# Designs tried in a protein design chat: VH-VL binders against UPF0128 protein PH1314. Part 13

Target 1, 225 residues: UPF0128 protein PH1314, of Pyrococcus horikoshii (o59052)
Amino acid sequence: MIKMLEGYYIIENPGVVPAERRFRMKDLKAWGYDLHLGTIEGERAYFISKTGERHEGETYIFKGKEYHVSRTQKEIPENARLLARIIIERGNPYLEVWLEEEDVKFPLTKEDPRIILKRIWEKEKLNQLLKHVRAVGLTTDFYKDNVFTQGIPLPYEEYPPKVRRVLREVKDIHRDLTGFGRFVFQYFGEVDKMHNYRLYWTLPTLHLFDIDIANEVDKVLGMLD
Key: E = the ipSAE of ESMFold2; O = the ipSAE of OpenDDE; V2 = 0.75 times the mean of E and O plus 0.25 times the DockQ between their complexes.

## First folded at step 6 (VH-VL; framework fv_zigakibart)

Design q4 (from zc with heavy chain S57R I102F T104E, light chain S31D N92Y; at its last look DockQ between E and O 0.02; V2 from the best seeds 0.00; counts 0 for: pae O 7.9 > 2, placed apart)
Fold by OpenDDE, look of step 6:
Structure q4 (fold): chain C 225 residues (1-225), chain A 120 residues (1-120), chain B 107 residues (1-107)
Amino acid sequence: as target 1 above (225 residues)
Amino acid sequence: QVQLVQSGAEVKKPGASVKVSCKASGYTFTSYYMHWVRQAPGQGLEWMGYINPSGGRTKYAQKFKGKATMTSDTSASTAYMELSSLRSDDTAVYYCARDYDFLEGYFDYWGQGTTVTVSS
Amino acid sequence: DIVMTQSPSTLSASVGDRVTITCRASQSISDWLAWYQQKPGKAPKLLISDASSLESGVPSRFSGSGSGTEFTLTISSLQPDDFATYFCQQYYSYPYTFGQGTKLEIK
């Protein structure tokens, strides 16, 4: 959906935010974790640790339980899925991550999504996301005020190709990557080779944990800079 | 100074595969989309697709879906384009080209081209 | 796909001449058009973007005009270095497409 309202250009995909999402090993690695197969209190289990923190063959105590690392996984097993969801508990968001192997669920972690996102963005140098994030819950809000010269918002018909390209890219992201999003945009023209604009972008938080999606969103946010 | 340096000429048999590399320097590799364009002998230019090195998102022209695979290595600032099931009509010069200012749609810097010859 | 048609396919001219190359799009592409210069054995060189924006370092004798479906590249006074093949390219929609080229030869 594309709308012009009171000087705003709005790109909205009112699709469904998934309750859970499947992820890849590279995502987990981007989150800063290693995946291990071993035992917890002698029972076969998958579990994670911070990257490089634990090694194969190691036995250690964590939160009063004995862990043994049989092997550190290079990939998600073919018969398993890495899954995560955002949940709200007592007014706070949490990223819950687990591994499902056949019909068995192995909990991996439950953490503040903001902490993990920040870690990812810092590591991957996603500076647009770092700078312009405003709220994180089931959805994440980005706000960017890049107005150097005050003026009246231009109509879409006067948008230069660069700006139209950005808008198309946003539409494509909503369509192909997130299935949900709201992008609110005001454009005030180009002055001294600088684009003047404001944007407000809402995306499903869960999808931002996909490193490829995060990178794409970061890139789009910076396209007019 | 922005430079795109491609791998050397290739001669292949029909049915074979070839992987062309494009090493970028002089700019932030992940900040710009990399496109691939081919030119058959004595012919015009044909857009094949692009890759976003940041995240690896790709887009292919319909004609080259299943034919070309675009990848990148950010650590090496290098883009790759692999052609599979080569045929004689795949004979061409293949160019990598940087998108002007992210994904504008036109190309400000080009590699020197890689000649791929497919012959029995 | 958007078809880009250039005219003429071949153009013979002399140094000092004013030359014009035309590019026609099968549908409106607004100003989403670029012009390239290509010399034998070399990669194309970007001359003009957005139909009329001259790229940095390109001589001012080059200019572009047009919008919608008709575009022109003009060289006000042809120089020896300008003999080459010129291509237009639309980036209005995927797939990006090029004109067939115009070979500018010395008369």
Scores: ipSAE 0.017, ipTM 0.527, lowest interface PAE 7.9, mean pLDDT 92
Fold by ESMFold2, look of step 6:
Structure q4 (fold): chain C 225 residues (1-225), chain A 120 residues (1-120), chain B 107 residues (1-107)
Amino acid sequence: as target 1 above (225 residues)
Amino acid sequence: QVQLVQSGAEVKKPGASVKVSCKASGYTFTSYYMHWVRQAPGQGLEWMGYINPSGGRTKYAQKFKGKATMTSDTSASTAYMELSSLRSDDTAVYYCARDYDFLEGYFDYWGQGTTVTVSS
Amino acid sequence: DIVMTQSPSTLSASVGDRVTITCRASQSISDWLAWYQQKPGKAPKLLISDASSLESGVPSRFSGSGSGTEFTLTISSLQPDDFATYFCQQYYSYPYTFGQGTKLEIK
């Protein structure tokens, strides 16, 4: 899954961009939400609120409906799965999140993924992701241009060890964490102890909601700085 | 499964040439660099160079420039290494070795070795 | 060229012994080092990559450690099948170079 094209080094994993994905309570909390069990208009339901906004025993009105919080969950219930997907509606991406308990779906939220990702990345100081994101849809594109001295790209055989290490890390992320990815890289050499390079990186958006994967991608994006 | 099968032993006189083959199977031949490594009798291992079978690009250790020529035939999944102007100190076992992954620099599969003996 | 120096050149040991082989690089190679095992009349077999990563199918009694210029291969409890010659190899820079080998013999 390595291809050399005229001045470019390309790392692709042709795996599957997931349509939907299971997530942990850790991820939901990182997105800024609490999960509650209670009632909506007297009917048993799971629902979310922003972290700290609602408490056990509270009754409140939201969008014309009465909510009662019976229990704020510490973990995803044993018989349930937290699921999410990215959908595109009239050109706009949305993160849909729901809890599935024994084949019954409880919708939790539908929100612009860019808003949630920015919130996570700012809080966790994932500055490479913030600075280099270019598009968010079913996949997310990153573009980093770190070229300060003009030149022609070097062939892979001439890459120094630190650059070879970056490419190995990208392969590992595609293989072990995301199952899919496309990384396009040009290296122009080191001038004044600065690496001159350009990269494009396409990854499944849904995986970037896994905070551990987001951290690894941010780390790799900054390895040559 | 991955297998590298080399051509048989050769006995040559000084001044002659020899071409060793290494037939690969069990993987995509063009996705991995092929290296050649020499082992003189009772001695250690010496890296000679590599070929990228996808485009024929080679690199030789300085000691073997002008002595060794590495080529490949992608239709036959076979790498070749030719030694020219043989001398008695070219007597050795010659191995082909597959790079671990594209071009990482260490080798997970080796051919069985081809003994080249140069004597008058 | 980066010179790789192994010690000892020959090591005599008994089944069950713990054995340590060292490899020194003439300059830092970070962790870009592999270990190979070679039995008489056979091609080398990869044991360890990146100084400490054990290859699939290699017994867990083998381990590697080190970085920079000093590296160690350890066999925690020798088995009869482990009597062989062992080589280190750097792949930090061209030309790739091997240590001269350590022959592990039965005592």
Scores: ipSAE 0.058, ipTM 0.646, lowest interface PAE 7.2, mean pLDDT 91
ESMFold2 (binder alone), look of step 6: mean pLDDT 94; pTM 0.958

## First folded at step 7 (VH-VL; framework fv_zigakibart)

Design q10 (from q2 with light chain S30D; at its last look DockQ between E and O 0.83; V2 from the best seeds 0.00; counts 0 for: pae E 4.1 > 2)
Fold by OpenDDE, look of step 7:
Structure q10 (fold): chain C 225 residues (1-225), chain A 120 residues (1-120), chain B 107 residues (1-107)
Amino acid sequence: as target 1 above (225 residues)
Amino acid sequence: QVQLVQSGAEVKKPGASVKVSCKASGYTFTSYYMHWVRQAPGQGLEWMGYINPSGGSTKYAQKFKGKATMTSDTSASTAYMELSSLRSDDTAVYYCARDYDFLTGYFDYWGQGTTVTVSS
Amino acid sequence: DIVMTQSPSTLSASVGDRVTITCRASQSIDSWLAWYQQKPGKAPKLLISDASSLESGVPSRFSGSGSGTEFTLTISSLQPDDFATYFCQQYNSYPYTFGQGTKLEIK
């Protein structure tokens, strides 16, 4: 949906925020984890560790339990799925990650999504996301204020092609990548070859854990600079 | 499939008016700007202006202000372009053209064109 | 108004040839340029947008390049279906303006 209201340009997709999402090994690695197959307290299990922290053949104690790494996985097993969800407990968000293999659920981690996102963004140098994130819950809010000269917001028809392109990219992200999102935008024109604008962008937090989506969002935010 | 079907050829006398129609189908009519472009015989293309079917806002090239009037009927998914005070140099093929997206500035679908001939 | 100048106005070539058409803008239009193909009695067909973005369904033998004031449309290996008139169009500033066209005809 595209609409104008009180000098705002709004792009929103009222789709569904997914309860859970399937991820790839690529994503898990971006999160800073290795996936291991081994045993926990002697029982076959998948578990994770920080990248490079644990090695094949290693036995160690973690949180009072004995872990043995039989194999560090290069890929998600063909008969398994890496899944994650965002849950809110006592007002705090958590990212729950697990591996499901033939209807058996192996919990991997329960982390503050903000910590993991920050890790991802720092590692991948997603500076726009790092700088402009404001809130993280079931959805994540980005806010970017580049207003150098106060003025009346321009109508859409007066947006330069570059700005319109950005808006198209936002729409595409909502349509193709996230299926949900709200982008609120004000444009005040150019001053000294700099675009003056203000934007609010809300996206499903879970989708930002897809490294490709995160990169696209970061890119779009940077296009206005 | 997106289609833009324009009204038939027109022959007019100088000083007369003509109204060309462009019926759109295959997409949400109000979600795309409609542009008008003309092409004189053996000449290039000339952008005339656009209309936003959603709300009816228009923009005209300076050359066509007072010459062309763009309107739309959302219920009929039809855009109209009226030319007034026709002159011989208004003889041309007139195209309606859909904006690629929400006013991108280039056009992905075109009507078949309407030939307007102005002669005494 | 931004004036778009194409060169050459007419180009004769043979099937299989590499063909290049140039479009120059009177002032910088960044990358806000589109290319169209028009055949006699037909409406223009969009080929390329944003100077180099190939439209869906357009053969890969077509390519666009350039930024600022100079742009090129290239057909790597000319096919019989490619003989037509080509137009560039800027959408950087109002009014939008087209080049005068390049007629590509069979040699």
Scores: ipSAE 0.603, ipTM 0.842, lowest interface PAE 0.9, mean pLDDT 94
Fold by ESMFold2, look of step 7:
Structure q10 (fold): chain C 225 residues (1-225), chain A 120 residues (1-120), chain B 107 residues (1-107)
Amino acid sequence: as target 1 above (225 residues)
Amino acid sequence: QVQLVQSGAEVKKPGASVKVSCKASGYTFTSYYMHWVRQAPGQGLEWMGYINPSGGSTKYAQKFKGKATMTSDTSASTAYMELSSLRSDDTAVYYCARDYDFLTGYFDYWGQGTTVTVSS
Amino acid sequence: DIVMTQSPSTLSASVGDRVTITCRASQSIDSWLAWYQQKPGKAPKLLISDASSLESGVPSRFSGSGSGTEFTLTISSLQPDDFATYFCQQYNSYPYTFGQGTKLEIK
């Protein structure tokens, strides 16, 4: 949905954000983890460790329990799903991650999403996300102020084609990738081939753990630089 | 399934006016600007202007200011273009054309065209 | 107004030929150019946007290139369905303007 109000261009998709989301091995690796099949206190389990920290055949103690790595997985098993959700406890967000094999759930981690997102964004050099993130909860807010010469905000019809293309990319992200989002934009014109604009972008936090979505959002945030 | 269906051919005398309609179906009418483009016999294409159906705002190429008036009826998903003070050089096929995506400036769906002939 | 000039005005070619049509803008339009195909008695059909982006459903034998002031539409191997008139259109600046057209005829 597109709205123009008081010098703003607003792109909203008020769709339904799923309570949990399925992820790929590619995403888990981007989060900085290896997935293992083995035992915990002698019982068959899936579990994670930091990438490269543990190896096949290794036995180790973690938080008072004995872990044995039988096989480090190269892919999510075909009979399993990697799942995650965002949960709020005492005002703090947590990413809960588990592997569901058939109907059995194997908890993998529960961690501050801000720590994992920073790790992803640093590793993948997603500098726009790093620079412009302002808040992380059930949704993540970005704010970018790229105003060097401020004037009266232009109406949408006077935006250059390049600027309109960025706004279409935002609409496509909301429609095709996240299913939910709010983007608020002001454009003040081009001076010395520099675009002067301000934006606010609210996206579902869970979707930012999909590395392909994170890459696309970072690209769009920087398209007018 | 996107379709733009224009009103039928018109024969007019100099000085008269004509109103061409363009009924849209198969998409959300207010999500795309509607453009009007004319083509004189044996000639190229001329962009006339657009209307934003979502608020009625318009833009006209300078050549058509005072000549063309673009309106829309969102309840009927129909755009209109009226030509006033017709002259023989207004003889052309007039197309409505849907913007590719809200307002990009290029057009993915076109009406079949409405021939307007101005002759005494 | 940005003047769009196409060449040639008429091109005669045979099925299987490689054909190149050019479009020149009177000032830079970056990459904000579309190509259309029009058959007699029909409305134009969008082929290419942003100078080189092929519209969905358009055969891959069509390609576009160029930026700034010089743009090219290429058909790599002509098919019978390709004999038509081709127009370029800029959308960099108002008013949007079209080239005068290139008629591609059977030889």
Scores: ipSAE 0.354, ipTM 0.738, lowest interface PAE 4.1, mean pLDDT 92
ESMFold2 (binder alone), look of step 7: mean pLDDT 94; pTM 0.958

Design q5 (from zc with heavy chain I102L; at its last look DockQ between E and O 0.02; V2 from the best seeds 0.00; counts 0 for: pae O 6.8 > 2, placed apart)
Fold by ESMFold2, look of step 7:
Structure q5 (fold): chain C 225 residues (1-225), chain A 120 residues (1-120), chain B 107 residues (1-107)
Amino acid sequence: as target 1 above (225 residues)
Amino acid sequence: QVQLVQSGAEVKKPGASVKVSCKASGYTFTSYYMHWVRQAPGQGLEWMGYINPSGGSTKYAQKFKGKATMTSDTSASTAYMELSSLRSDDTAVYYCARDYDLLTGYFDYWGQGTTVTVSS
Amino acid sequence: DIVMTQSPSTLSASVGDRVTITCRASQSISSWLAWYQQKPGKAPKLLISDASSLESGVPSRFSGSGSGTEFTLTISSLQPDDFATYFCQQYNSYPYTFGQGTKLEIK
């Protein structure tokens, strides 16, 4: 949906922010974890450790419980799904990750999504995401104020072609990559070879754990720099 | 399937007017600007202007201000271009052309063309 | 207005040839250039946008390159279906303008 209102250009793909999302082993590895099958206090379980920290055949104590590693997994088991969701507890967001084998759930971790995203973005040098993130919850909000000379906002027809291309890329991200998003944009013109604009961008937080999506968003945020 | 179907050929005398129609189907009519492009016999292509079917705003190349009037009927998914005070040098094929994506400035679907002949 | 100049105006070639058509802008248009193919009695067909982006359904033997003021359309191995007139068009600035056209004929 595209709407032009009172000097704003708004791109929305309305829908429900995904409550949970299925992930692949490559995602878990990118987050820095190994997946193990073994036992916790003698009961069969799946669990994680930091990449390289624990090995097949190892027994160790973690948070007062005995873990034994039988097999370090190379892929998500065929009869299982790696799932994650964002939950809010007392105003704080958490990324919960679990493995579901048929109808049995094996909790893997519960961490602050802001910490994990920041770690990934720093490693991958996604500087626009780092600089412009404002809030992380079920959705993640970005705000960029690149206004050095403000005037009356230009109408869409007077945007330079490059600016209109940025707006098409946002529409494509909402349609093809995230399924949901809200982008609010004002453009004030090019002065001294600098684009003067302001934007707000709301995207589903779960999708930002996919590095290809994060790269695309970072690229679009910086296209007018 | 996107399709633009234009009205048939017109033969007019100098001083008359003509209104060319362009009926769109296979897409959301109001989501794409509609352009008009002419091609005089044996000549290249010349952009005349556009209409935004959402709200009806228009832009004309300077050469066609006062000569061409672009309108649309959203309930009929039809764009119109009217030429007034016809002269022999208005003889051309007139195309409607859909913008690629809202307003990019290039055109992915074209009507079949309407030949307008102005002769004494 | 930005003047778009194509060369050559007519090009004779044989099936299988590699052909190149040039489009020159009177001032910089960045990469805001499209190429169209037009066959006799037909409307133009979009081939390439943004100087080098091949449109869906267009054969991969077509390619575009260039930025600023100089642009080329290349057909790597000419096919019988490719004999037509080709136009470039800039959309950097109003009014949008087209080149004069290049007619590609059978030698």
Scores: ipSAE 0.527, ipTM 0.815, lowest interface PAE 2.3, mean pLDDT 92
Fold by OpenDDE, look of step 7:
Structure q5 (fold): chain C 225 residues (1-225), chain A 120 residues (1-120), chain B 107 residues (1-107)
Amino acid sequence: as target 1 above (225 residues)
Amino acid sequence: QVQLVQSGAEVKKPGASVKVSCKASGYTFTSYYMHWVRQAPGQGLEWMGYINPSGGSTKYAQKFKGKATMTSDTSASTAYMELSSLRSDDTAVYYCARDYDLLTGYFDYWGQGTTVTVSS
Amino acid sequence: DIVMTQSPSTLSASVGDRVTITCRASQSISSWLAWYQQKPGKAPKLLISDASSLESGVPSRFSGSGSGTEFTLTISSLQPDDFATYFCQQYNSYPYTFGQGTKLEIK
């Protein structure tokens, strides 16, 4: 924790925003997708569909190509990795997802990360994330303003234990889960049994697609309520 | 490894002063508040106050205001606690204790303690 | 000041026993309670924070519970190394205060 400005406390981990990240089947499922093994235009391939949309044995046309579902995967194959990255194209972010089996790359999807994040958060009832997200790019910004009474920010020494705990949790998330983050915090005291505060939180967007990380971030955002 | 090494035992007369040192190592000294806790013979623990080595801000329990003065030397990674106007009831083991994480209110590492004996 | 009262002051038990130590606060301290173990001539050792959070390296036989004004430290199966004095400490408000201690002795 660093006091950068009077009344501002910043928790910053100057780590690295990952270029790509490995994900798990449960993450893919959280994103609302099934993973299929089959053929695209007769060639062996992995591909995805929305949950429950396609079934084993089904042949269908999608975007002008013929798909055949041989098997719907319950797990990521042992010799494969589910990978994703955030890319910026023409000023817009995209989540690019693919499956890498040995040396073969199977593209799965390229979508607006905001759409998928919203889907995840709605499904998982991550209301803090839904409510307080402000920007999504390579990093995601959360802003929460619970200022009921304008006043001077309190020094850290006057933070109640609960607030201090929140800050510790933020540090832990940065350290253990994201490896990168910036948390800017002001606390104005408790008013009518409510914590009066303002926070900015910047995290790598890619990490928020990990459902466990998303849950932890949501939890922390809600701790002051 | 985190270590807090305190100065040796002190024997003082009533009215005298004593300054106990606590040398910290194994961590960033300025990133954690240092607390002081005393324990009278056969008694419980008593929180005295803390110092923030970063900036030198202090907080004292009311009982020890005017009795204890906490200081620190960042260059030496050492915290100091001075007791003035010593009385017999100041006889105790004095501990420095590192706050768990900056300022949480509980202590994960302790010095070995310094026995201060006040007797005429 | 918040007064922390431990019970019992002395507890005699045998290896393998389940033991429980109670700490009561004179007013609510939420979950802002820590437990320490102290052996003769040694500094206290942190065992539990936030009423129930076990510190790293502390055996799982130790557990903490409670909130508000009543808290308990439990040792599920007492080991020889566990005979010591135990203290609770609140950090809800200043000044921080400790219980008077519970001495756990061999029966």
Scores: ipSAE 0.583, ipTM 0.826, lowest interface PAE 1.1, mean pLDDT 95
ESMFold2 (binder alone), look of step 7: mean pLDDT 95; pTM 0.958
ESMFold2, look of step 8: ipSAE 0.409; ipTM 0.761
ESMFold2 (binder alone), look of step 8: mean pLDDT 95; pTM 0.959
OpenDDE, look of step 8: ipSAE 0.017; ipTM 0.525

